# Ledger of designs, part 18: VHH binders against Mucin-19 (Muc19)

Target 1, 175 residues: Mucin-19 (Muc19), of Mus musculus (Mouse) (q6pze0r851to1025)
Amino acid sequence: STCHVYGEGHFRTFDGESYSFDGLCQYTFLEDYCGQENGTFRILIESVPCCENGLTCSRKVIVTFQDQNIILQDGKVTAVQTAESTDCRERSANLYSIHTVGLYLIVKLLNGIILIWDKYTKVSVILDPSWQNKVCGLCGNNNGDLKDDFTTRHSSVAAGALEFANSWKTSQECS
Key: E = the ipSAE of ESMFold2; O = the ipSAE of OpenDDE; V2 = 0.75 times the mean of E and O plus 0.25 times the DockQ between their complexes.

## First folded at step 7 (VHH)

Design h02 (from f06, 13 letters changed; framework vhh_vobarilizumab_d1; at its last look DockQ between E and O 0.81; V2 from the best seeds 0.00; counts 0 for: pae E 5.5 > 2)
Fold by OpenDDE, look of step 7:
Structure h02 (fold): chain B 175 residues (1-175), chain A 120 residues (1-120)
Amino acid sequence: as target 1 above (175 residues)
Amino acid sequence: EVQLVESGGGLVQPGGSLRLSCAASGFTFSSYDMAWYRQAPGKGRELVAYITSGSSTKYADSVKGRFTISRDNAKNTLYLQMNSLRPEDTAVYYCAAGEYLWDSSGFDYWGQGTLVTVSS
C-alpha cells in the first residue's frame, strides 16, 4: 500500500482516498501511536513555501524511529540520534538505510516502511501488508475501507478534508 | 482509455527553437511523473528530460541549458521547450508517464511520438 502527497497538498491515502489540503503547519503524515503511548514511529511533514510566489516548493519530512531522527530538508537528509537514547551508535546503523535513485531519496526503515522523497513536494510512503489497520495520520488508517479514511486524531471520522487534516496538526496553536 | 499525444514537432534550422506538447488523458495527470524521451535514426531511445509530480526535474547532459521540461496540471499537458537546436537533436520525441518512477522501467504509458528534424 502506498500513500503520497505532492504539489499544493494533493494527498492519496493508503486506501485510495484523494483529497487536497495545503496547510502551513506541521502535520502527522503517518504514525502508529494513534492515541496510544506505545508507538514506534512517526513521520511528520511541513510545507516549505517558495520565496517568490508563496507556492509550495518543497516539503520537509521528519522521521522518528527508535532513537533516530531523520530529517529530509533542502534536498538533503540528516540523521540525528535523540538525546534520550542510551544505546550504542552501532545499533543505530542498522535501523535504516538511505538510497538515491534518480531524483528520489529513499529511506528504508527496519520496520518495513519505505519513504520516498523527490527532494521537492512529492513524498510517498510504502507499507508492508503487516501494517494493515495499524497506522493513522494524513495517510489514513490503511484498513481497506475508504469510508473511514478521514479518521481524526480523536478517533472520529471527519466530514471533510479540512477537518481531517487539521486534526493531525502537531500543535493546535498553529493556524 | 489512457492517451498521450505529442505535438509541436517539425523542421527547424540549427539554432532554432521548438516547443513540444504532450496532451494526457485517461489518468490523474497531476500525480504522475512525466518524461521526454527521444530516438534518433539508428540509435536507441534515450532520456531527454524528467519531471516528477513534485516538480523535480532532471536533464540529459546533452540538452542541459537548452531544453526546459514543464507541466500544466490544469491542462493535463507536458511541455518541452527546446532552444538552440542542433542537428544531433534530430529524433522522434516521446512522452512517457509513470505514477511512481525512480527508474526508467517504471513508465506505464507512452505516446506515439513527434518528429523533430534539425537541418540547414
Scores: ipSAE 0.663, ipTM 0.851, lowest interface PAE 0.7, mean pLDDT 92
Fold by ESMFold2, look of step 7:
Structure h02 (fold): chain B 175 residues (1-175), chain A 120 residues (1-120)
Amino acid sequence: as target 1 above (175 residues)
Amino acid sequence: EVQLVESGGGLVQPGGSLRLSCAASGFTFSSYDMAWYRQAPGKGRELVAYITSGSSTKYADSVKGRFTISRDNAKNTLYLQMNSLRPEDTAVYYCAAGEYLWDSSGFDYWGQGTLVTVSS
C-alpha cells in the first residue's frame, strides 16, 4: 500500500482517503508506536514554506529507525550510523539503503518500508504486506477500512481532517 | 475514461518558439507525475521533460535551458514551453501520466501526440 503527500498538504492514506491539511508544525506521517512504547520506527514530516508567499516549497522528512536518524532536507539526505559502524562512508546493508532513481531519493528500510521523495514536496511511503493493521499517523492505519482512517493519536475517530491531522503534531506547543 | 489531449504543435522556423498544452481528464491530475516525450521519424520515443506531482522537474540534456515544463493543477493542464527550436526538435510530442516516474519504467497513460516541425 502507498501513502503520499504533495504540494500544499494534499494527502492520500494507505486505505485511499484523500484530504488536505497544510499545517506548519512537525507531524507524525507514519509510525508503529500508536500509543505504545514498543514501536520500531517513526517518520516525521514538516512543510517548508517559501519566503515569498508561505506556499510549500519543500518538505523535511525525519526517519527514526533503531539507532539511525535519516534526514531528507534541502534536496539531500543525511544519515547517522552510530551503533554498528563508525565509517560513515559505508552504507548500512543491515538497516537501510539509499538510492536515486530519476528525480526520486529512495530509502529502503530493512523492515519492509520504502520512503520515496522527489526532493521537493512529494513524500511517499510504501509498506509491504506485513505492516497491515500495524501503523498509524497522517497516513491512516492501513486496515483496508476508510471509516476509521481519521483515527487520532488518542485512538478516537475524528469527524474531519483538521482534528485528525492536528492530533498528530509532535509538539503540544506548536500552533 | 482517461484522456490526454495535446495541442499547440505546428510548423515553426529555427530559433522560434511554441507552447504545447495537454488537457487531462478521467483521473486525479494533481496527484500524478506528468511528462513530455517525443518521437522523431524512424526513432523510438525519448523523454523530453517530466514534472512530479510535487513539482520537481527534469529535462533531457538536449533541451535543457530551452524548454520549460509546467503544470496547472487547477486547469488539469500540462505545458511545454519550447524556445530556440532547432531542426532536430522535429517530432511528434506526447503527453504522458503515471503515478511515479522511474528511469526504467513507462507511463500508464498517453496522448495521441501533436506534431512539431522545425524547418526553414
Scores: ipSAE 0.120, ipTM 0.575, lowest interface PAE 5.5, mean pLDDT 82
ESMFold2 (binder alone), look of step 7: mean pLDDT 83; pTM 0.835

Design h03 (from f06 with Y32N; framework vhh_7b18_3; at its last look DockQ between E and O 0.85; V2 from the best seeds 0.00; counts 0 for: pae E 3.8 > 2)
Fold by OpenDDE, look of step 7:
Structure h03 (fold): chain B 175 residues (1-175), chain A 120 residues (1-120)
Amino acid sequence: as target 1 above (175 residues)
Amino acid sequence: QVQLVETGGGLVQPGGSLRLSCAASGFTFSSNDMGWARQVPGKGLEWVSYITSGSSTKYQDSVKGRFTISRDNAKSTVYLQMNSLKPEDTAVYYCAAGEYLWDSSGFDYWGQGTQVTVSS
């Protein structure tokens, strides 16, 4: 299953729902926390506007996976170790891999998640079948049911894209 | 069904300009990567330029600074502005599309091509 966002906030969820949303905040693109405290990964996205016209020129992506923070920004990838990590170098070597193929930067996580970034506005996430019904965020819940793709952070189904997307702000103070 | 229709080709003198257009239909244009390739008579297909659905672009070294790829999602059209044309740019130019353009093998759909001839 694949979820992607591109351009001025055009989304396609894992279950195939298409919607548009162009917020200026930081949003949970995909995670497995889903209201619980024992999640294992989180992918955040943030639009980077153009200086000229305010359109979206790129997307910043932050991947939190175990003790690793992987940041996709300015056409590059940066890995940052969290402070609570005990054996940073040894752990990071096996937690993810980074590849450049054509115009794309590809991050493969140990948990089977693949992140694809064209270094601009296109961000895609590929999940293996084991992640069925185990995720949430702007990418939906990947449960095979398109009708409940707009499941909010509060485990309700939003009536529209705006309500749905706003529920996945990382900070409600951002508007 | 998927269709890619190229237009804008023709005969031009060295130093001249052409603008190729590729009208796409039968698939979600805005979510697909687009590109141009060309084939010189007697030679293999070579890629000229790519543009992702996220607006990332790439050019062959031989056309950098002279060619510009762009897209209009509202019109489902990709363009190739070709300036400072050279005789070695003479080829059949093909429009191509794919969900992800990893390399030349990443394209799923192809147009019929348009002839570009640069000659004095």
Scores: ipSAE 0.806, ipTM 0.912, lowest interface PAE 0.6, mean pLDDT 93
Fold by ESMFold2, look of step 7:
Structure h03 (fold): chain B 175 residues (1-175), chain A 120 residues (1-120)
Amino acid sequence: as target 1 above (175 residues)
Amino acid sequence: QVQLVETGGGLVQPGGSLRLSCAASGFTFSSNDMGWARQVPGKGLEWVSYITSGSSTKYQDSVKGRFTISRDNAKSTVYLQMNSLKPEDTAVYYCAAGEYLWDSSGFDYWGQGTQVTVSS
């Protein structure tokens, strides 16, 4: 199953729902926490506007997985282990791998999640079937049912994309 | 059912210009990558350019700076603006589409092609 975002915030969820949302804050693209503390990863996205016209020129993607913080930004990918480790030997090469094919940067996580970025506005995530009904965020819940794809952070089903997407904002201080 | 229809080919003098168009139907155009390949006499099929749904572009080195790929999602159409044409650009040009185009090896759908001939 796949989820995409591209351009001016044009989304396709895992279950096939398409919607547009052009928010300028940071949002949860996908996570397995879903209102609980026992999650293992988060993928956050931000639209990055051009200096000209405010059109989306790029996206910033932040992946939190285990004790890793992997950042896709400005055509580059960097990984920062959280502050509890300062030893270079603790670099977590076995937790993820990074590949380049054509214009795409591909981040494969050990947990079976594949993140694909064209270094501009297109971000895609591919889930192994084992993630069925275990995720939430702007990509929907991956349960095969379009009727509840607009499930908000607060476990309610929104009537429209705007309410749904804004519920996934990660900071109330952003407007 | 996917359909790709190329137009805009023809005969042109060296140094001239052509604009190829490819009208697409039967899939969600705006979420797909689009591209152009060409069948060059004596050399077979080679990729020319592609554009992702996120508007990232790539060009074969021999056409970089002379060709420009673009897309119009509202018209479900991809274009190839070909300037400063050379006899070596003579080929049948094919429009191609797919969810992820990994160069010419990964195209899922193809058009019938349009002939471009550059000669005096």
Scores: ipSAE 0.308, ipTM 0.679, lowest interface PAE 3.8, mean pLDDT 84
ESMFold2 (binder alone), look of step 7: mean pLDDT 82; pTM 0.827

Design h04 (from f06 with T28D; framework vhh_7b18_3; at its last look DockQ between E and O 0.90; V2 from the best seeds 0.00; counts 0 for: pae E 3.2 > 2)
Fold by ESMFold2, look of step 7:
Structure h04 (fold): chain B 175 residues (1-175), chain A 120 residues (1-120)
Amino acid sequence: as target 1 above (175 residues)
Amino acid sequence: QVQLVETGGGLVQPGGSLRLSCAASGFDFSSYDMGWARQVPGKGLEWVSYITSGSSTKYQDSVKGRFTISRDNAKSTVYLQMNSLKPEDTAVYYCAAGEYLWDSSGFDYWGQGTQVTVSS
């Protein structure tokens, strides 16, 4: 299943719901925490505006997976070890791979998640079938049911995209 | 049904310019990557340029700096501005679309093509 965002915040969820949300804060694109303390990853996104016209020029993507932060920004990818790991080289050697195909930079995680970025505004995530009904965020819950794709961070189903998407903001002080 | 209709081909002198247009219908244009390919007589089909739904672009080395791909999502149209045309650019140009252009097999839909001839 695939979720993507492009342009001025045009989203398509894993279950096929399309919506637009033009927020400039940091949001949870996808995670497996979903109201629990024992998740294994988060993928966060931020829209990067053009200086000239205020439209979205690019996106910054932050992947937290085990003790790694993988940052996609400015057409580049970097990995930053969290403060908790002491043997980062050993773990990073088999936790993810990064390569490019055509226009796309691709990050493959050990947990079966493939992140695809065109180095500009288009960010996509592909999940293998094992993630069905195990995720949440701006990409929806991947349960095959469009009716609950707007499930907020607080486990309620929002009536519209604005309420839904703003619930996934990671900092309440951003506005 | 999906349709890709190319226009703007024709005969042009070396050094001249042409702008190809491709009007798309039957799919969610704004979410698709678009591209141009060409078939030179006696040779295989080769890609020319791509543009993602996120506006990232790529060009074959032989056209870089001379050709510009662009898209207008409101009109469901992709364009190829071809400047400084050379006789070697003579070909049938095809518009194409796909969700992801991972490799040369990434195009799902193709137009019927428009002839571009650079001669004189």
Scores: ipSAE 0.356, ipTM 0.701, lowest interface PAE 3.2, mean pLDDT 84
Fold by OpenDDE, look of step 7:
Structure h04 (fold): chain B 175 residues (1-175), chain A 120 residues (1-120)
Amino acid sequence: as target 1 above (175 residues)
Amino acid sequence: QVQLVETGGGLVQPGGSLRLSCAASGFDFSSYDMGWARQVPGKGLEWVSYITSGSSTKYQDSVKGRFTISRDNAKSTVYLQMNSLKPEDTAVYYCAAGEYLWDSSGFDYWGQGTQVTVSS
């Protein structure tokens, strides 16, 4: 199952729902927290506007997985161990792998999640079938039902894309 | 039914310009990566330029600075502006589409091609 965003905020959820949203805040693209405290990963996205115009030129992606913080920005990937982690750096080498194939940067997490980035506006996430109905965010809940893809952070179903997307802001102060 | 239709090819003198267009239909154009490849007579297919659905672009070294790939999602069309054309650019140019451009094998759909001839 694949979710992706590209261009000026064109989304396709895991269940196949298409919608458009181009906010300027940071949003939860995908996570498994879903209102609980015991999540294991979070993928955040931010649109990066062009300097010349108001269009989106790139997307910044932040992946939090265990004690690793992986940042995709400016055509590059950086990984930073979180300050809360006391684990040795050697453990991080087994948590994810990074590959460049053609125009794409690919991050493969140990938990079976694959992140694909064209170093610009296109971001895709591929989930193993084991992640069915275990995720939430702008990518939807991956439960095979298009009707509830707009499930908000508050576990309600939004009537539209704007309400849905806004619910997944990482900060409500951002507008 | 998926279709890719190339136009804009023709005969041009060295140093001249051509603009190729590829009109796409039958699939979600905006979510697909697009590209141009060319085949020189007697040689294999070679990639010329790519553009992702996220607007990332890549060019073959031989055409860098001379060719520009672009797309119009509203028109479901990809373009190849070819400037400073050389005789070695003579080939059949093909439009291609794929969900993800990993390499030349990543494309799912191909056009029938348009002939570009650069000759004095």
Scores: ipSAE 0.799, ipTM 0.901, lowest interface PAE 0.6, mean pLDDT 92
ESMFold2 (binder alone), look of step 7: mean pLDDT 84; pTM 0.844

Design h05 (framework vhh_7b18_3; at its last look DockQ between E and O 0.91; V2 from the best seeds 0.00; counts 0 for: pae E 6.7 > 2)
Fold by OpenDDE, look of step 7:
Structure h05 (fold): chain B 175 residues (1-175), chain A 119 residues (1-119)
Amino acid sequence: as target 1 above (175 residues)
Amino acid sequence: QVQLVETGGGLVQPGGSLRLSCAASGFTFSSYDMGWARQVPGKGLEWVSYITSGSSTKYQDSVKGRFTISRDNAKSTVYLQMNSLKPEDTAVYYCAAGEYLWDSGFDYWGQGTQVTVSS
């Protein structure tokens, strides 16, 4: 199953719901925390506006997986270990891999999640079937029912895209 | 039914310009990567340029600085502006679409438009 965002905030959830949202904050694109403390990964996205106009020119992506932070920005990928990691170099080699194919940067996580970035506005995530009904965020809950794809951070179903997307802001102070 | 219809081809002198258009229908245009390929009779198909649904672009080395690919999602159209044309650019130009070019390549193809550069 695949979720993606592109352009001026065009989304397609894992369950096939399409919506548009163009926010200027940081949002949870995908995670498995979903209100619990025992999550294992989080993918955040931010729109980067063009300097000459108000259009989105790129998307910054931050992947938190175990003790690794992977940042996709400015057409590049950087990895930063969290302060809690004592054996950084050996662990990172086994936790994820990075590949470049054409215009795409591909990050493959050990947990089977694949992140695809065109180094511009297109971000996609591919989940294997084992992640069914185990995720949340702007990509939906991947439960096979598009009717509840707008499940908010508060476990309610939003009436519209704006309410849904706003619920997944990483900071409520951002507007 | 998916359709890709190319227009804008023709005969032009060396150093001239052409603008190709490809009108797409039958699929969600804005979510697809779009591209142009060309084929000379008796030779293989070669990619010329493509543009992702995220608006990232790539060009074959032989056309860099001369060709520009762009898209208009509202019109479901992809364009190829060809400047400083050379005889070596003579070929049938095909419009193509694919959701992820790196994965499956081009899924859909147009019938092509002839571009001839000759003095």
Scores: ipSAE 0.773, ipTM 0.892, lowest interface PAE 0.6, mean pLDDT 92
Fold by ESMFold2, look of step 7:
Structure h05 (fold): chain B 175 residues (1-175), chain A 119 residues (1-119)
Amino acid sequence: as target 1 above (175 residues)
Amino acid sequence: QVQLVETGGGLVQPGGSLRLSCAASGFTFSSYDMGWARQVPGKGLEWVSYITSGSSTKYQDSVKGRFTISRDNAKSTVYLQMNSLKPEDTAVYYCAAGEYLWDSGFDYWGQGTQVTVSS
């Protein structure tokens, strides 16, 4: 199943719902926490505006997986060990891989999640079938039912995309 | 169904310019990656340039700096501005579309337009 965003916030969820939302804050694109504390990953996105007119020029993507932070920004990927871990050879050894094909940068996580970025505004996520009905965020819940695709962070079903998408904002300080 | 129609080909002298247009219909243009390929005499079909639905671009090395791909989602049209044309650019140019061009292959192809660069 595939979710993506491109351009000025044109989304397609895992279940096929299309909507537009051009918020300029940081939002949860996809996570498995979904109101619990025992999740294993988060993927956050931010629209990066052009300095001159505020239109989207790129996107920053932050992936939290295990004790790793993987950041996609400015056409490159960086990874930082986040936990109080040690140095050396066990770092990232089997947790993810990074590939470049044409203009696309691809991050494959061990947990069956593939993140694809065109180094500009297009961000896509492909899920292994094992993630059915285990995720939430701007990409929807991947349960095959379009009627609850606009499930907010608070587990209510929003009437429209704006209420749904704003519920996934990660910082109250951004407005 | 899906239609891709190229226009703008023709005969031009070396150093000249042409602008190819490709009008698309039958699919959600804004969500597709678009591109140009060409059939060069004596060689097979080769890619020239493409532009993602996110508006990132890539060019074959031999055309970089001379060709510019662009898209107009409101008009469902992709363009190829071809400057400083050389005889080696002589080919039939095809417009192509695909949802993800990162794994090779286009889903849809146009009929082609002839570009001839000669004195």
Scores: ipSAE 0.034, ipTM 0.518, lowest interface PAE 6.7, mean pLDDT 82
ESMFold2 (binder alone), look of step 7: mean pLDDT 85; pTM 0.857

Design h06 (framework vhh_7b18_3; at its last look DockQ between E and O 0.85; V2 from the best seeds 0.00; counts 0 for: pae E 8.0 > 2)
Fold by ESMFold2, look of step 7:
Structure h06 (fold): chain B 175 residues (1-175), chain A 118 residues (1-118)
Amino acid sequence: as target 1 above (175 residues)
Amino acid sequence: QVQLVETGGGLVQPGGSLRLSCAASGFTFSSYDMGWARQVPGKGLEWVSYITSGSSTKYQDSVKGRFTISRDNAKSTVYLQMNSLKPEDTAVYYCAAGEYLWDSFDYWGQGTQVTVSS
C-alpha cells in the first residue's frame, strides 16, 4: 500500500482517501505508536515554504527508527545514532539503505517500510503487508476502510481533513 | 480519452529558440510526472527532460543549461523552453506522462517536429 503527499499538501492515504492540508507545522506522517508507548518508528514531515510567495518549496522528512534519526532535507539525507555512542571498532549497522533512482531518494528501512522522496515536495511511503492495521497519522490507518481514515490522534473520527490533520501536529505550541 | 497534444515545433536556425507545449486531458494532471523525449533521425528514442508532480526536474546532459522544463497545473500543460538550438537537436519531440517515473510512462503524445537548420 502507498501513501503520498505532494505540492501544497495534497495527500492520498494508504486506503485511497484524498485530501488537501497545507499546515506549516511538523506533523506525524505515519507511526506505529498510535497512542501507545511501545512503537518502533515515526515519520514526521514539515512543509518548507518559498521566500517569494509562501508556497511549499520542499518537504523535510524526519524518520525515527530504533536509535536512528534519519533526516531528508535540502536534497540530501543524513543519519545520526542518537542513543548509542559510536564505537570506533563497530561496523556500520544495516538498519536502512539509501538509493538514488533518477530524481528519487529511496530509504528502505529494515522493518519493511520504503520511503521515497523526489528531493522536493513529493514524499511517498510504501508499506509491506505486515503493517496492515498497525499504523496511524496523516496517511490514515491502513485498515482497508475509508470510513475511519480521518481517525485523529485521540481516536475520534473527524468530520473533515482540517480537524484530522491538525490532530497530528507534533507540538500544540506551533500556530 | 487521455490526450497529450504537443505544439510549438517548427523550423529554426542554429542558435535559435523554440518553446514546446503539451496540453493534457483525460487524467489528473497535477498528480502525474511529465516528461519530454525525442526521436533523433538515425538514432533511437532518448529522454530529454522530466518534471515530477512535486516539481523536481532532471535534464539529459546534452541539453543542460539550454533547455528548461516547467509545468502549469492550472492549465494542465507542461513546457519545454529550448534555447541555443543546435542541428543535433533536430528530432520529433514527444510529451509523456506517468504517475511514478520509476514505474513507467503511461501516456505519450503524437509528437511535434523540431528542425534546426539554415
Scores: ipSAE 0.012, ipTM 0.443, lowest interface PAE 8.0, mean pLDDT 81
Fold by OpenDDE, look of step 7:
Structure h06 (fold): chain B 175 residues (1-175), chain A 118 residues (1-118)
Amino acid sequence: as target 1 above (175 residues)
Amino acid sequence: QVQLVETGGGLVQPGGSLRLSCAASGFTFSSYDMGWARQVPGKGLEWVSYITSGSSTKYQDSVKGRFTISRDNAKSTVYLQMNSLKPEDTAVYYCAAGEYLWDSFDYWGQGTQVTVSS
């Protein structure tokens, strides 16, 4: 299944729910923590406004996977190893791969997750069936039920897109 | 039903300009990548330009600096502004749509003829 965001905050969840949200904070796009401490990955997104106007020109994406931080920004991909790991770059080479196809940067993680970025506002994540009901964030919970896609960080179902999206801010101080 | 309808083609002199439009219906336009391809009789289809749903653009080298692709999601329309046209630009121009154009092409228009001649 596929989740994506594009333009001025148009989202489609894995279960097929469509909604619009245009926030300027950092948000959890997808993770497997979901209130637990034993998660394995987290994908964060931030809208980057145009210099000329208030429209969204790009999206910054930060992928945390094991001891790697993969940053998609300014049309480029950068990988930074966390301080907790003393392993060399050889280990990192097996955790993910980067591909360029047309206008898209494609990041394939060892856990089977595929991230696609057009270097602008379009961000997509592809999950294999093994991730069913094991994720949360702005992409929903991927459980096959569209009715509970607005499950918040607090494990409640939001009444609207704004409430839902705001619950997934990485910092509540951001407005 | 899905439809892509091209308009704006015609006859123009070298150095002239045309603006092609492709009106889309039957699918969620704003979430799709859109593109223009052209074909000369007896030759293969070649991509001219495409624009992602995230507004990233790409052009064939032969049209860079002369052609501009844009989209209006409110009108479900993609455009191709063609300036400084050359005889080599003569072809049938097709509008195409796909979730990811690098992966597959879901929908195609019937095409519009562009002729550049003195």
Scores: ipSAE 0.710, ipTM 0.868, lowest interface PAE 0.7, mean pLDDT 92
ESMFold2 (binder alone), look of step 7: mean pLDDT 86; pTM 0.866

